# Ledger of designs, part 257: VH-VL binders against o27280

Target 1, 266 residues: o27280
Amino acid sequence: MDSMNVPEVLEIKRIVEESESVKTFIFSWDFRREVRPGQFVMVWDFRDEKPMSVSLIDPVRSEIGISIRRVGEFTDRVHGLSEGDLLGIRGPYGRGFELMGRDILLVGGGIGMAPLAALADEATARGMRVDALVAARTADELLFLDRLEAAGVNISTCTDDGSCGFKGFAHERLLTLEENHDMAAVCGPEPMMFQVMRILDERDVPAQLSLERYMKCAVGICGQCCLDDTGFRVCAEGPVFWSQELSRVREFGRYRRDPAGRRVPW
Short names: E, the ipSAE of ESMFold2; O, the ipSAE of OpenDDE; V2, 0.75 times the mean of E and O plus 0.25 times the DockQ between their complexes.

## First folded at step 10 (VH-VL)

Design R59 (framework fv_acasunlimab; at its last look DockQ between E and O 0.70; V2 from the best seeds 0.00; counts 0 for: pae E 5.1 > 2)
Fold by ESMFold2, look of step 10:
Structure R59 (fold): chain C 266 residues (1-266), chain A 118 residues (1-118), chain B 108 residues (1-108)
Amino acid sequence: as target 1 above (266 residues)
Amino acid sequence: EVQLLEPGGGLVQPGGSLRLSCEASGFTFSRYWMSWVRQAPGKGLEWVSAISTGGRSTFYADSVRGRFTISRDSSKNTLFLQMSSLRAEDTAVYYCAKSYIGRGFDIWGQGTLVTVSS
Amino acid sequence: SYVLTQPPSVSVAPGQTARITCGGNNIGSESVHWYQQKPGQAPVLVVYEDSERPSGLPERFSGSNSGNTATLTISRVEAGDEADYYCQVYDDSSDHYVFGGGTKLTVL
């Protein structure tokens, strides 16, 4: 149910322009409420409410950051806001990423790099070796490169048009990389994640993947974020899943669901 | 059927050595982290060692670091624990365990008894 | 060096609800797994990821985790539930798996 948790109204403390189409909105946050990389929040602009990934988790400054891509009316309105303006936030919700071992590979496509940027900060703070493959359609859409570099992450890039780094898809770049990793974390367009998951499985690299599905209630009762016959709800049992969980799901990488729950192709 | 089978352990003198093995079947062995977990007589479970897929990383409890070596052979679907400089407090049933979703253990062997005594 | 604390024993009458606690500093930020071990047997996973139930386990087994305490709950306890129960986490800072000391559940 959409009303199970009431949004807290928070002031936009800072706005970071990550690209022409992506802004990060930073808020003060009381970390007595735990936040893990890969969890999401519901952002309310007093007219509509949408799920957004947490991209910055900074307990030292008592701040969270939420990265929002301009893709429609809601996000256009939010992108028009200024520092000092108000947004409602409820959450966090969902299962976040779990870190294991001493080295990790991150594979992010587009805005999918947002939760991975938060994970990279956590992994580097823990002393892990972090490699990131950052993918986008064009160079101008590559996200968080300066932040990742400052954190000590080893970055590889790819772009569909070849304007930066490897020309091609993330999974094609991954095939050309020789890396040692204890685990991987993947977030981006579902077709990309499917192809990346297959390569990581062949290489015996345990992977967690973050799925984004249409969400309405954020607590798993409306059914719009459900996966196939597993009954997993992205907002409750996910959005982060291990690849072994997703290998049982026929719809992953093949189709998505519209707000009415009908299957539509990617 | 998914199984982990440990051949017998044994009686060993203090300061001695013993190699444990664990043969896996019914699942793709190379895809999972594996661990050894022990249980001294009348005591609780104690994690001993873990190994990542392909053996890229190994981890040890402080009580065994420097004395025990975990390894795996994916061609034989077998996990190993080489135990050296054994002490009386190493006396336990040793289980091999398969990771579940990275952080828990869903499949356990039946265990093998190692006794370190004069 | 992360420590999990369990009560040594819990007694419950048949048909009642047993609650077995697992205490740890900020354990609510960890994923907690629970194991049942009957005498002379290997441990068996009964709850994973705080509250998820493995296939084939009765819905009488459930779990929760918040703050400094995780709890395994067994409703409508049966004589066959008599066993030792262990909680377990993976400690991110040390890369160690950590078990609680175990709780003996007695059904009388």
Scores: ipSAE 0.289, ipTM 0.711, lowest interface PAE 5.1, mean pLDDT 86
Fold by OpenDDE, look of step 10:
Structure R59 (fold): chain C 266 residues (1-266), chain A 118 residues (1-118), chain B 108 residues (1-108)
Amino acid sequence: as target 1 above (266 residues)
Amino acid sequence: EVQLLEPGGGLVQPGGSLRLSCEASGFTFSRYWMSWVRQAPGKGLEWVSAISTGGRSTFYADSVRGRFTISRDSSKNTLFLQMSSLRAEDTAVYYCAKSYIGRGFDIWGQGTLVTVSS
Amino acid sequence: SYVLTQPPSVSVAPGQTARITCGGNNIGSESVHWYQQKPGQAPVLVVYEDSERPSGLPERFSGSNSGNTATLTISRVEAGDEADYYCQVYDDSSDHYVFGGGTKLTVL
């Protein structure tokens, strides 16, 4: 991976409000530095730094987009920024999604749709059939629907409260879908991904899943994002893993480690 | 033990047809993409064809497209390659290969020799 | 079509380090896999996804990939490492698995 190790200070070109809690920040990007769906960047607001998935890759406009959910102090600060303001961006890092086959199923939950939206653009551009199961707690939290539709993606929605589409969880909706795909890409809450992976395995659908862990260095040195038993580093060997890899990870779908290294159940 | 066995090779005349088979054991056959890779005598490896897990998608090298057909039978854990309109340049050892993590191959058969000659 | 370029041959003395290169346009953005093939045998996967080792492979085998070159590195080379080595990628644009031309590693 050829990635930038020093943050580049970039101007926020545009801000897209995706939902009440999610904004996409768009930056000019030099595509001599390639970025792939599923890769992440470290976003630096000159106080703190957090990993964020790339949600938009637009070589035509020479832009990338980073979708950020408002969840804490760092993201509160970032969400307070305006167009023209500056952020530090370093990366991209990690292993992105790999495309195979002629049709692909995307299963995303909440902000997990960010990297999948980028993948959808790539897949559709390549002429693949893309089906997307987009899940959220409520209708107003469903992300990128218009964007996906415009790209030609076949969308199925799922909401916890039934305010849009199927009432229930993503894995429950998936059980009602009988058609299989050449491969699947999954990103969202880990309990969701765990259940979805099980279903896909039972159906013999190859699957890639993007994990989220506490991450500090992003370059495989600090070990903060190391997965138990395997030694996999989410920032280096991931964040995208094949289901076969995750089957070896005991903690997957069960717990994660907090910044202090303690087990935290999902 | 994981194994791929490849019967069906042999001598065939130009323009002829031949069907290769690959029997899988020791792993869940239906869960993996499968491919055929061939190697002409004294030459390198050349991918020939691939098939998705459910068999819904098939892929072919340009050199064999329209002449070769890949298929699979999950109930028999068997991969097939139907070859038609065979040419001298199709002479090679044909390997069946199991897809691994990503887009590589972790398990290979021992190969079967196909000779196309008049 | 996507093309992978390997040197035809590499020679190394026992105990030394062998490096086999695989060139391709922007190959650093691809996942590269490496295979070892000994005479009369089927290929064996030795490195996958640029730098991962299959179970059972010694740590002497390692891989890297950046820019336009992927590299298979074999440290502390042994006589038993003499073989042909092939790099391989999947070309998304053509839906082809693509192999390099192979490199003959000779242990002197």
Scores: ipSAE 0.790, ipTM 0.908, lowest interface PAE 0.7, mean pLDDT 94
ESMFold2 (binder alone), look of step 10: mean pLDDT 92; pTM 0.949

Design W19 (framework fv_libevitug; at its last look DockQ between E and O 0.01; V2 from the best seeds 0.00; counts 0 for: pae E 14.6 > 2, placed apart)
Fold by OpenDDE, look of step 10:
Structure W19 (fold): chain C 266 residues (1-266), chain A 121 residues (1-121), chain B 110 residues (1-110)
Amino acid sequence: as target 1 above (266 residues)
Amino acid sequence: QVQLQQSGPGLVKPSQTLSLTCAISGDSVSSKSAAWNWIRQSPSRGLEWLGRTYYRSEWYNDYAVSVKSRITINPDTSKNQFSLQLNSVTPEDTAVYYCARVWKGLYFDYWGQGTLVTVSS
Amino acid sequence: QSVLTQPPSASGTPGQRVTISCSGSSSNIGSDYVYWYQQLPGTAPKLLIYRNNQRPSGVPDRFSGSKSGTSASLAITGLQAEDEADYYCASYDSSLSGYVFGGGTKLTVL
C-alpha cells in the first residue's frame, strides 16, 4: 500500500472550481494510509509527475482533495480532465504541519492556501481557534473563503489591488495585527513567507512554513530538492519547516533552483 | 501589576496642540507583546480609537484616519511612557482621553484614569 | 458616527433576559473577533467578552456573547441592578487598520 515508486491509479470523483486558475480534484482514499495537512502527493498523468499538496482530508467521506493551479503544460493537461478520468497518485510524502496550542494563525497566499485549508479543518475539528489571513493578487483569486468560513475560521483577506479586504501584502497586514497566536502556519509565495516569518520571529510566535521546490523522486534520494548550505531535502525533511530551520537556509526567500540546477530568483 | 498614569493639561485653546503623556509601570513600552493606544470618548462621537504605538524589532504607528493628519504618538523608552500630540485642535476634539494597553492584540486590558480635555477659547 | 451600530438604549426588569445587538461590516465584525465592554459612570470601560463569546475571569456566566456574519449580540440573563451600565461592542477593522467601537447601549434596570 505504501509504495515509494508505484502510483495508485485513482478515479477523479469530483472537480471543484475554486477559481479561474485553480481546481480541486477529489479522490476516494483509504485512510489506512494516513495523510496529514502539509504533506504532498505525486500526481501522475501517465506522461509526467508533479508534487501537489493535499488540500482536503475527509475521513468521513473517505476522500482527499488535491488543489492544482494551472501554470504549465502538466497542469494544463490535468485541468482538461473530467470527472471519471484517471490519475496516478503516490504518497503521501514529506513532513506535515504540527498543531499545538489553543489558537493558530494561518497566513496563505494564492495556491498556498491549499495545505492551510486542510490544516484549518483539522485545527477547528480539534476545537482550536483559527485565524486565517488569506492573501491574493485580486479578489477573484482568493481561495477557500466559503469553506474556511463554514469551518468556523475567522478570516481576514488581503489583496494587492484592494479589491477585497486589506489593500497590500500579507506581511503588511500582519504588521497591523497585534495578536500573538500559539503558533502560525504559512504557505504562499516565498517572498511573502520570508517577510511573514521575520515578523513572527520578532514576535516570538512559533511558525511553520511550507516550501515549494522542484522535486523528482519525492523520497529523498535524487537530491533535486536540496536546499543550499543545509542539505535539507524539501521532500524528506520538509516541505513544512520550522522558522528556526529556515533561518539556516540561505536561499530561502531569495532564489530556488530550476530542474537544470540553476538559480532562479523569486 | 500594570498601571497607566496619565498627565497633561485639561484645557487647550483652539488651533493649539493637545499633549498628553501616559506613564507605564509593570510593563515596558517596548514590549513585543503589547501595543499602546490612545482612545477618546465624547457624547457626540462615542468611543473613538485614535492610534497606537508598538515595538516589533522596530517602532510602528497606526493612526485613525479621522486624525491621521494631526496626530503623533511617540514612545519614550527612557521614561517608559508614551505620548499623544494632536495638532490644530477644535471644539470637536473635546473629550475624555484614555491611554490603554492591548496585550497580545486581544483586548484593552489596562486603561489610564482618563483625562478630560476641553477645547475652548 | 460609530462604525459599529448598537441600539442607544435597552431596559429590563430584574431577572429578565436582555440582548444588545451590534452590527458591523465584512471589514470588522465579519473578519475579526468581537469584544464587549461594560462601562460604569466615571470609569474606564471594562472587558466583558472577548473573542466573540469568551468571558474573562470575574465575569459572571449570565453574560454571553455570540457572533454571526457581520453581527454580534450580547446577552444578559438574570438581569441584576448592578448591570445598569453602558455597553460597547468593539472589533478591529482591517480596512481602517484600527479598532472600532459601537455607539454604546445604555442599559437601564427598571
Scores: ipSAE 0.005, ipTM 0.485, lowest interface PAE 10.6, mean pLDDT 92
Fold by ESMFold2, look of step 10:
Structure W19 (fold): chain C 266 residues (1-266), chain A 121 residues (1-121), chain B 110 residues (1-110)
Amino acid sequence: as target 1 above (266 residues)
Amino acid sequence: QVQLQQSGPGLVKPSQTLSLTCAISGDSVSSKSAAWNWIRQSPSRGLEWLGRTYYRSEWYNDYAVSVKSRITINPDTSKNQFSLQLNSVTPEDTAVYYCARVWKGLYFDYWGQGTLVTVSS
Amino acid sequence: QSVLTQPPSASGTPGQRVTISCSGSSSNIGSDYVYWYQQLPGTAPKLLIYRNNQRPSGVPDRFSGSKSGTSASLAITGLQAEDEADYYCASYDSSLSGYVFGGGTKLTVL
């Protein structure tokens, strides 16, 4: 009977429009339930339940923020909600980012910047120097730039169409950046993460990457979030993995259908 | 270099409002990397954080629970300063009041010189 | 009452090691950084230790900090007469949504 936590029903306190397609939903949160950057929560709209990125962890204001990209039926319904409406939240779950050293590089693509924004806040609060490479398809989809700048993060941008910053992919911009970070944290489309991981491995920069998989139980018993060839469960051993852990995972390429010339899944 | 200069009356009668001002040089009160705090010190309570004001996309204020009903902290961007107002003071509010900056982190890196405020009739 | 608990006083002779304790809870020291401030008479507090055990530039290496669980400690080795001051621990408290301090420890160099 104790196979998983019960969702707590919370009122949406504020909604921030981050872009045309991304909203951040802010809730009051009792931090006796600790939340670390890179952990996830399950968001329940009384019909379906999905894992969501925590983008704001603010013990000062007793708030968490959950950033949600409009991509389908569930997220369409959630984007239609207003302040004062209710959502169920259970968690947090999983393994978060581990901070190491004094200099950290963040590489985020699209909504993948959400957990990295939370990490940036913790890293700067600990006195680390933080560089962020923020990537999107177009300038209007670059997320959290003002917040990162206010936190003292050194920002580099790239866009596929060149409308802001470097024109090209995140890994192409990365090749032109400083190489001497103590660690990196990466979150975004899996093809981007694979290419970024390869470059960071060649530079001998320890990297942690946040994966997304389908989740049902979120406590490690159902097997729906498993990575092939290792038995790693994204909800239990992840969602954050070190690049060394992922190098043993052949599945970390099967969902890669990027025209980057790597092995294509069929 | 950042410097904080305090001003305001040193004597306030009970039930009145305590008002202090902190002028900032070497930084901006609207700096997105900073938070601007008031802290007081008394023999009976030691150091006590009262609250802060800061700008992140908009202005925020956070106040200690113990004074939340009586305190306001306001920025003044045109004068590059921030203020403390504490209503309905009692002799228990007698203290040395400090303004202080927190920049990016959770520690107070620059402090004002301190202002002794005595609440007495 | 101060949220964090320190002994009200401590003493030592020049050259000795002195420690000053600071006790908190899971809502502050247990889940957040510890800071130490030194206050000389008639002056504002000055940062001595941040992020549990880090010294800012200009602080002598005879000062060190540590924490374990919900408690923290400031150690001073090779005690000198100029170390006579008040010492405060501090942290952030999530349940109070604010900064919290110890009651202070008056260090006397005999």
Scores: ipSAE 0.007, ipTM 0.398, lowest interface PAE 14.6, mean pLDDT 83
ESMFold2 (binder alone), look of step 10: mean pLDDT 92; pTM 0.917

Design W20 (framework fv_libevitug; at its last look DockQ between E and O 0.33; V2 from the best seeds 0.00; counts 0 for: pae E 10.7 > 2)
Fold by ESMFold2, look of step 10:
Structure W20 (fold): chain C 266 residues (1-266), chain A 121 residues (1-121), chain B 110 residues (1-110)
Amino acid sequence: as target 1 above (266 residues)
Amino acid sequence: QVQLQQSGPGLVKPSQTLSLTCAISGDSVSSKSAAWNWIRQSPSRGLEWLGRTYYRSEWYNDYAVSVKSRITINPDTSKNQFSLQLNSVTPEDTAVYYCARVWKGLYFDYWGQGTLVTVSS
Amino acid sequence: QSVLTQPPSASGTPGQRVTISCSGSDSNIGSDYVYWYQQLPGTAPKLLIYRNNYRPSGVPDRFSGSKSGTSASLAITGLQAEDEADYYCASYDDSLSGPVFGGGTKLTVL
């Protein structure tokens, strides 16, 4: 029957413009392949294949949504597509978020809000209280605010330039908020996630963080998504990790690796 | 139970320094889960946040823009207190001054008893 | 000249529903949480609602908060004589880098 290791060519059903730089591509999806918030798919444009987080999981309408920020050649090509055009999708892959307790804090930077928006839907459906700190460079880049508000999520915002909400970085805003949540879920630029993780650890708030690393196979055999020090494979043991799993990883927040495996600064 | 006890003079002459102290019992001024605030209330301005001090690996201060050039808030860990100094006061600084603990966000859960400070012309 | 705008007064009779409004901007209520405080004569303000719609322990469930866009509302559904007090909304304002309060609403129970 269908294998999640083989790309399925799917028609783009709808495109939602989330911002000038972010589009959500919606596909019909057979939910015999179950999808959890925080899992990712490999998107194939018939030339190249990149991991993308799932931002919409709707079993009732049999739809999945994938939010993509335009940042390079691959994403530029995908952003040029129209409804009815084809993409290959394989997956889902990876470990998704695990919910605990009754009160959750979401901390998302930029496109990192995509998997957190899916998680927010799951958390609110369970009757959890959901607070979100939504961060971006500018007001125009704040994602999913209306969707989160409609779901009953309590939102704080921050922008690097101060055009909306707190002026500054997410961790700076978080430092002044002092929350006692049962857990947190964090996704965004890795330097931001490291700083947020440190604050949450100091407050004894259990946190899960969603990482991105270069991926080729998505099933954990090629090793290109590995974290230094631990051998964790982002595509297999992650992309979602508990803060305690990451606390001993010196590379987290300090550098990243390019497709050739070289250290590059953040 | 946390209790905040204020002390300081209720009369200050214009151009001088307003000084108040808030003594803390049931918590520590260096608590990593709290921040220590001064808030004032007057008929003309209502409630007005002035600033805070708090410890997060080191000491931080945040001050309201309206008073930033004149205000100092200092913790004193040995006495478990924090202070307010407001320089160059005018009659517009006449208010009831409160110290308050914030636990999270704007959750000011414990307040001092309030000190009326009058700045006489 | 409070940053957040409230009506200066409100009134109701016992058992009625009373709503107190609070109007702000994108730099405060539109991007951050709303808090409500009750102040009885001669006392410090007491937190009534935090983070838009949560109640601290000991606050009756007849008090509720809501937020929409840049506006917020405090509702009291079973008004009692003891509810006669001043009520303040509060939020964090990013342009001022700190807490801001409404001008207060004096609630009279008739």
Scores: ipSAE 0.006, ipTM 0.539, lowest interface PAE 10.7, mean pLDDT 85
Fold by OpenDDE, look of step 10:
Structure W20 (fold): chain C 266 residues (1-266), chain A 121 residues (1-121), chain B 110 residues (1-110)
Amino acid sequence: as target 1 above (266 residues)
Amino acid sequence: QVQLQQSGPGLVKPSQTLSLTCAISGDSVSSKSAAWNWIRQSPSRGLEWLGRTYYRSEWYNDYAVSVKSRITINPDTSKNQFSLQLNSVTPEDTAVYYCARVWKGLYFDYWGQGTLVTVSS
Amino acid sequence: QSVLTQPPSASGTPGQRVTISCSGSDSNIGSDYVYWYQQLPGTAPKLLIYRNNYRPSGVPDRFSGSKSGTSASLAITGLQAEDEADYYCASYDDSLSGPVFGGGTKLTVL
C-alpha cells in the first residue's frame, strides 16, 4: 500500500483519439500491481493531480489505458501531450466492479463508458454475455463502439438527438428492454445513473454504479470525497457502489460537493 | 412449475369483442420478475405479439401498434390471472391465441395451451 | 410478412446435421438476443434456445444456437425423427417496441 502512494513517472506509449473530446493514453504497466475495472488512478502532470478511471487493462501487452475527457485546465494540458511525454501515475485506488452471473448489462453515458469498457473486456474474457447500452448526446460522442463490437458485446446505442440508435436518454431506452440480467454495471452522468438504478431496482437486478466526486488524497484521509449521511468515501469505499449502498446516500443524483465543500447541483 | 391455463370462447362474430383469460399457477401475476403476454398465430400473419401486462411499482401495459386501438390486457390479482379483450374483430383476427410469460427477461419460457378463435358470422 | 426471415423448409436424414437460418436487422437481431422455439404439430411453441445459445433444462445438447451481426442460426446435430417440427426464431425489435418472430421453418426428417 505504501508504494502505491508514490507516483510513478510513466511514458505515454501511444494515444488513441476516441472522439473529439476524449483521448486514451496508453502506458506500459507492471501487472505485479493488479488493477481491476472500476478502479481509478491519480494522474499527475507535475502541476496538478486528478483521478481518472482505467479504461483498458491488457495483461498480454502489459499495458493500461486511461481515457480522459477534455473538460478543464488540467485535461486541456494533458490533451496537449504527445507520445513519449511523461505523466505521473499513482494507484490504482478504490473498489472496482465485481462480476457475477452469466450475463451482464452495462449502461454507460459519455466518458462513463471508460471503466465499463474495461469491465466489458474482462467479462467477455470470462465467457460472459455482455449487453451494453451506450449513451451520448450525439453519435460522434459515443465511445468505444468498435472496441466493444470486436469483443463480442451486444451494443445498443442511445443519443439525445437521435443521430444514432434510440432517440432519448439511457433510462428511457432501458425501459424498452425486456431482458433482465444477472447484474448491471452503470457509469455516467449521475442523473442518468439515478434513473437507471431505479429501474434496475424495480426489476430486482443487482446493480453496481461508479460515482465521480472531487478527490484529493485518494486514500481516504482528507474526506473531500465523503458522501453525505453515510460517511462513504468515494476513493476508499468506492468509486463503485452497490445500489443498496447508494440508496442510503441522500445526495446521489441530486448534488455533489465542490472543492470548497459547497453543494453543486447536477 | 409454472402453468398457464387458457379459457374463453372459440367463436366470435364480426364486430364483437374477443375475450380470453389466462390463469396462472406457480407464479404471481404481480411478480416484479415477470411480464404476461398475449401472442397469436395464423397462417397469414405467423406468430404475432399482441401485448403484455406487468407489475413493477405500478401496473403497466404495452401493446403492439397493429392492435393498440382495439386491445386491452387486464390483470386480476384476486384470481391470479390476466385477460385479453380485442374489440371490433374481423375475420383477420382468426388465429390461435396464446398467453405466455416473460421471466427475468427470458422471452416466453412458458406458454398456455392455445385457444383457436374463429371470427365468423 | 414476418419481421425476421427464415427459410420456409428444411430437411435432413437421421444422424445428419441441419442448420436453420434467421436473418434480421440492426433494430432486432443486431441489438438484442435471439430466441428459438420448437413447435410440434397441434402444440404451443416451446422455448428451445434463449439468449442466442443457451438451452433450457430438458433440451438436448444436439441443439445449438449462434448469432453474428444481424443473423442467427439454429444447428441440430444427430438429427432424430422426433425433431420434425416447426422452428421459429424471435428477438426484440426496437422500432416496433416489441417481440418479433420469424416466419418459421418446417423441418422434415426424411
Scores: ipSAE 0.028, ipTM 0.507, lowest interface PAE 6.2, mean pLDDT 92
ESMFold2 (binder alone), look of step 10: mean pLDDT 92; pTM 0.926

## First folded at step 11 (VH-VL)

Design Q64 (framework fv_libevitug)
Fold by ESMFold2-Fast, scan of step 11:
Structure Q64 (fold): chain C 266 residues (1-266), chain A 122 residues (1-122), chain B 110 residues (1-110)
Amino acid sequence: as target 1 above (266 residues)
Amino acid sequence: QVQLQQSGPGLVKPSQTLSLTCAISGDSVSSDSAAWNWIRQSPSRGLEWLGDTYYTEKWYNDYAVSVKSRITINPDTSKNQFSLQLNSVTPEDTAVYYCARVLKFSSYFDIWGQGTLVTVSS
Amino acid sequence: QSVLTQPPSASGTPGQRVTISCSGSSSNIGSYYVYWYQQLPGTAPKLLIYGDNQRPSGVPDRFSGSKSGTSASLAITGLQAEDEADYYCQSYDDSLSGYVFGGGTKLTVL
């Protein structure tokens, strides 16, 4: 049994190229350390450590997967690695998604589909009906479509440019979907999640939202992640929040914090 | 369609309190997606943001530093409106006053009231 | 005295390209989005450009915005008589913790 706070050096067993900018790194995992969809791990390249959502949880194969988008120096280095290379993994951390009812709607934008892909696997394994709305700027940025289809998920797509599925934003597509769901899970850019949340609230569908920016706060790495102006750190409860919890946070959608901790707009 | 309609006196004497009201239609003053703002416009100072009010579990205000000691912005949920009170006015407070909306995840004023000219003179 | 600096006036003839500048600092334009408003005589300002370079529905494509460093510009191509108005830039200033506006530019269509 390993401590959650000590990184374990793991061999990259397999790499799946999800898109031009996204790769999933797959590791053997000892499931005596439980991992739930919605949780994240700290990935260490022996130089820097960054939080990454767990995108694959496979107890049958004893594997976990971590999907990483190439956006900067750390992720560029990790994308340069090959099968057989080593990474440090610490965790899991954070609150996982809760499942309830018979059917679930997943709404994912870009890399936000990563934790939702893991959730789709769990929901289908439980016998739930799963509908997924997968959104991206362009068709080549839609993620996990083949994996979701193989799992029996009913998929709708939308792209900003109309290159695949509905032309428009996730919330615009959601307005054309009339199905009721017992719950929803949402992950993507915060403005997208907010628009989706409002529609789901109007439909009385309870939703959980995963806010990537609070992952560092959950492990105590980012001292400046605050959800209010009193100086209390409520972001440590994340990254997954119920919509009812999130709608009551003064800071959500009105301002964010800069590196100096000052309140600034979107 | 959201609309903002302003009302209030156009003449205020120096040292008095300036009071204006903005009535909202098409949205709720307690909507958690909106902040309700006051902005003024004068030839000498141009456009100047004064402050806002918004609801998230309780009512909040943000005020511009230049007026913070004299200003109060209050909602009235029963009438679906919000008000501006500016204390101890001087001739420098003469301006056209606008109410305006800012939505969550934006930092611009998407809907404006018609404006109210307030003259401060004896 | 405005926080953001605009020229007080600009002019052009129909069909020309006109640009209006808006200059700030690292505490405002250098760090935050720029917005532009058109104000016709006797009316409230109307949003013309948001997020440095995006147009709301109903705004003609001859209006465009750009930003470089601590300065922003509004460009109007194919200038028309109905474009005669005051134009204001807006941003946020983190040292003032508030919204800030430019002094306005009166555009005259000759």
Scores: ipSAE 0.078, ipTM 0.601, lowest interface PAE 5.6, mean pLDDT 87

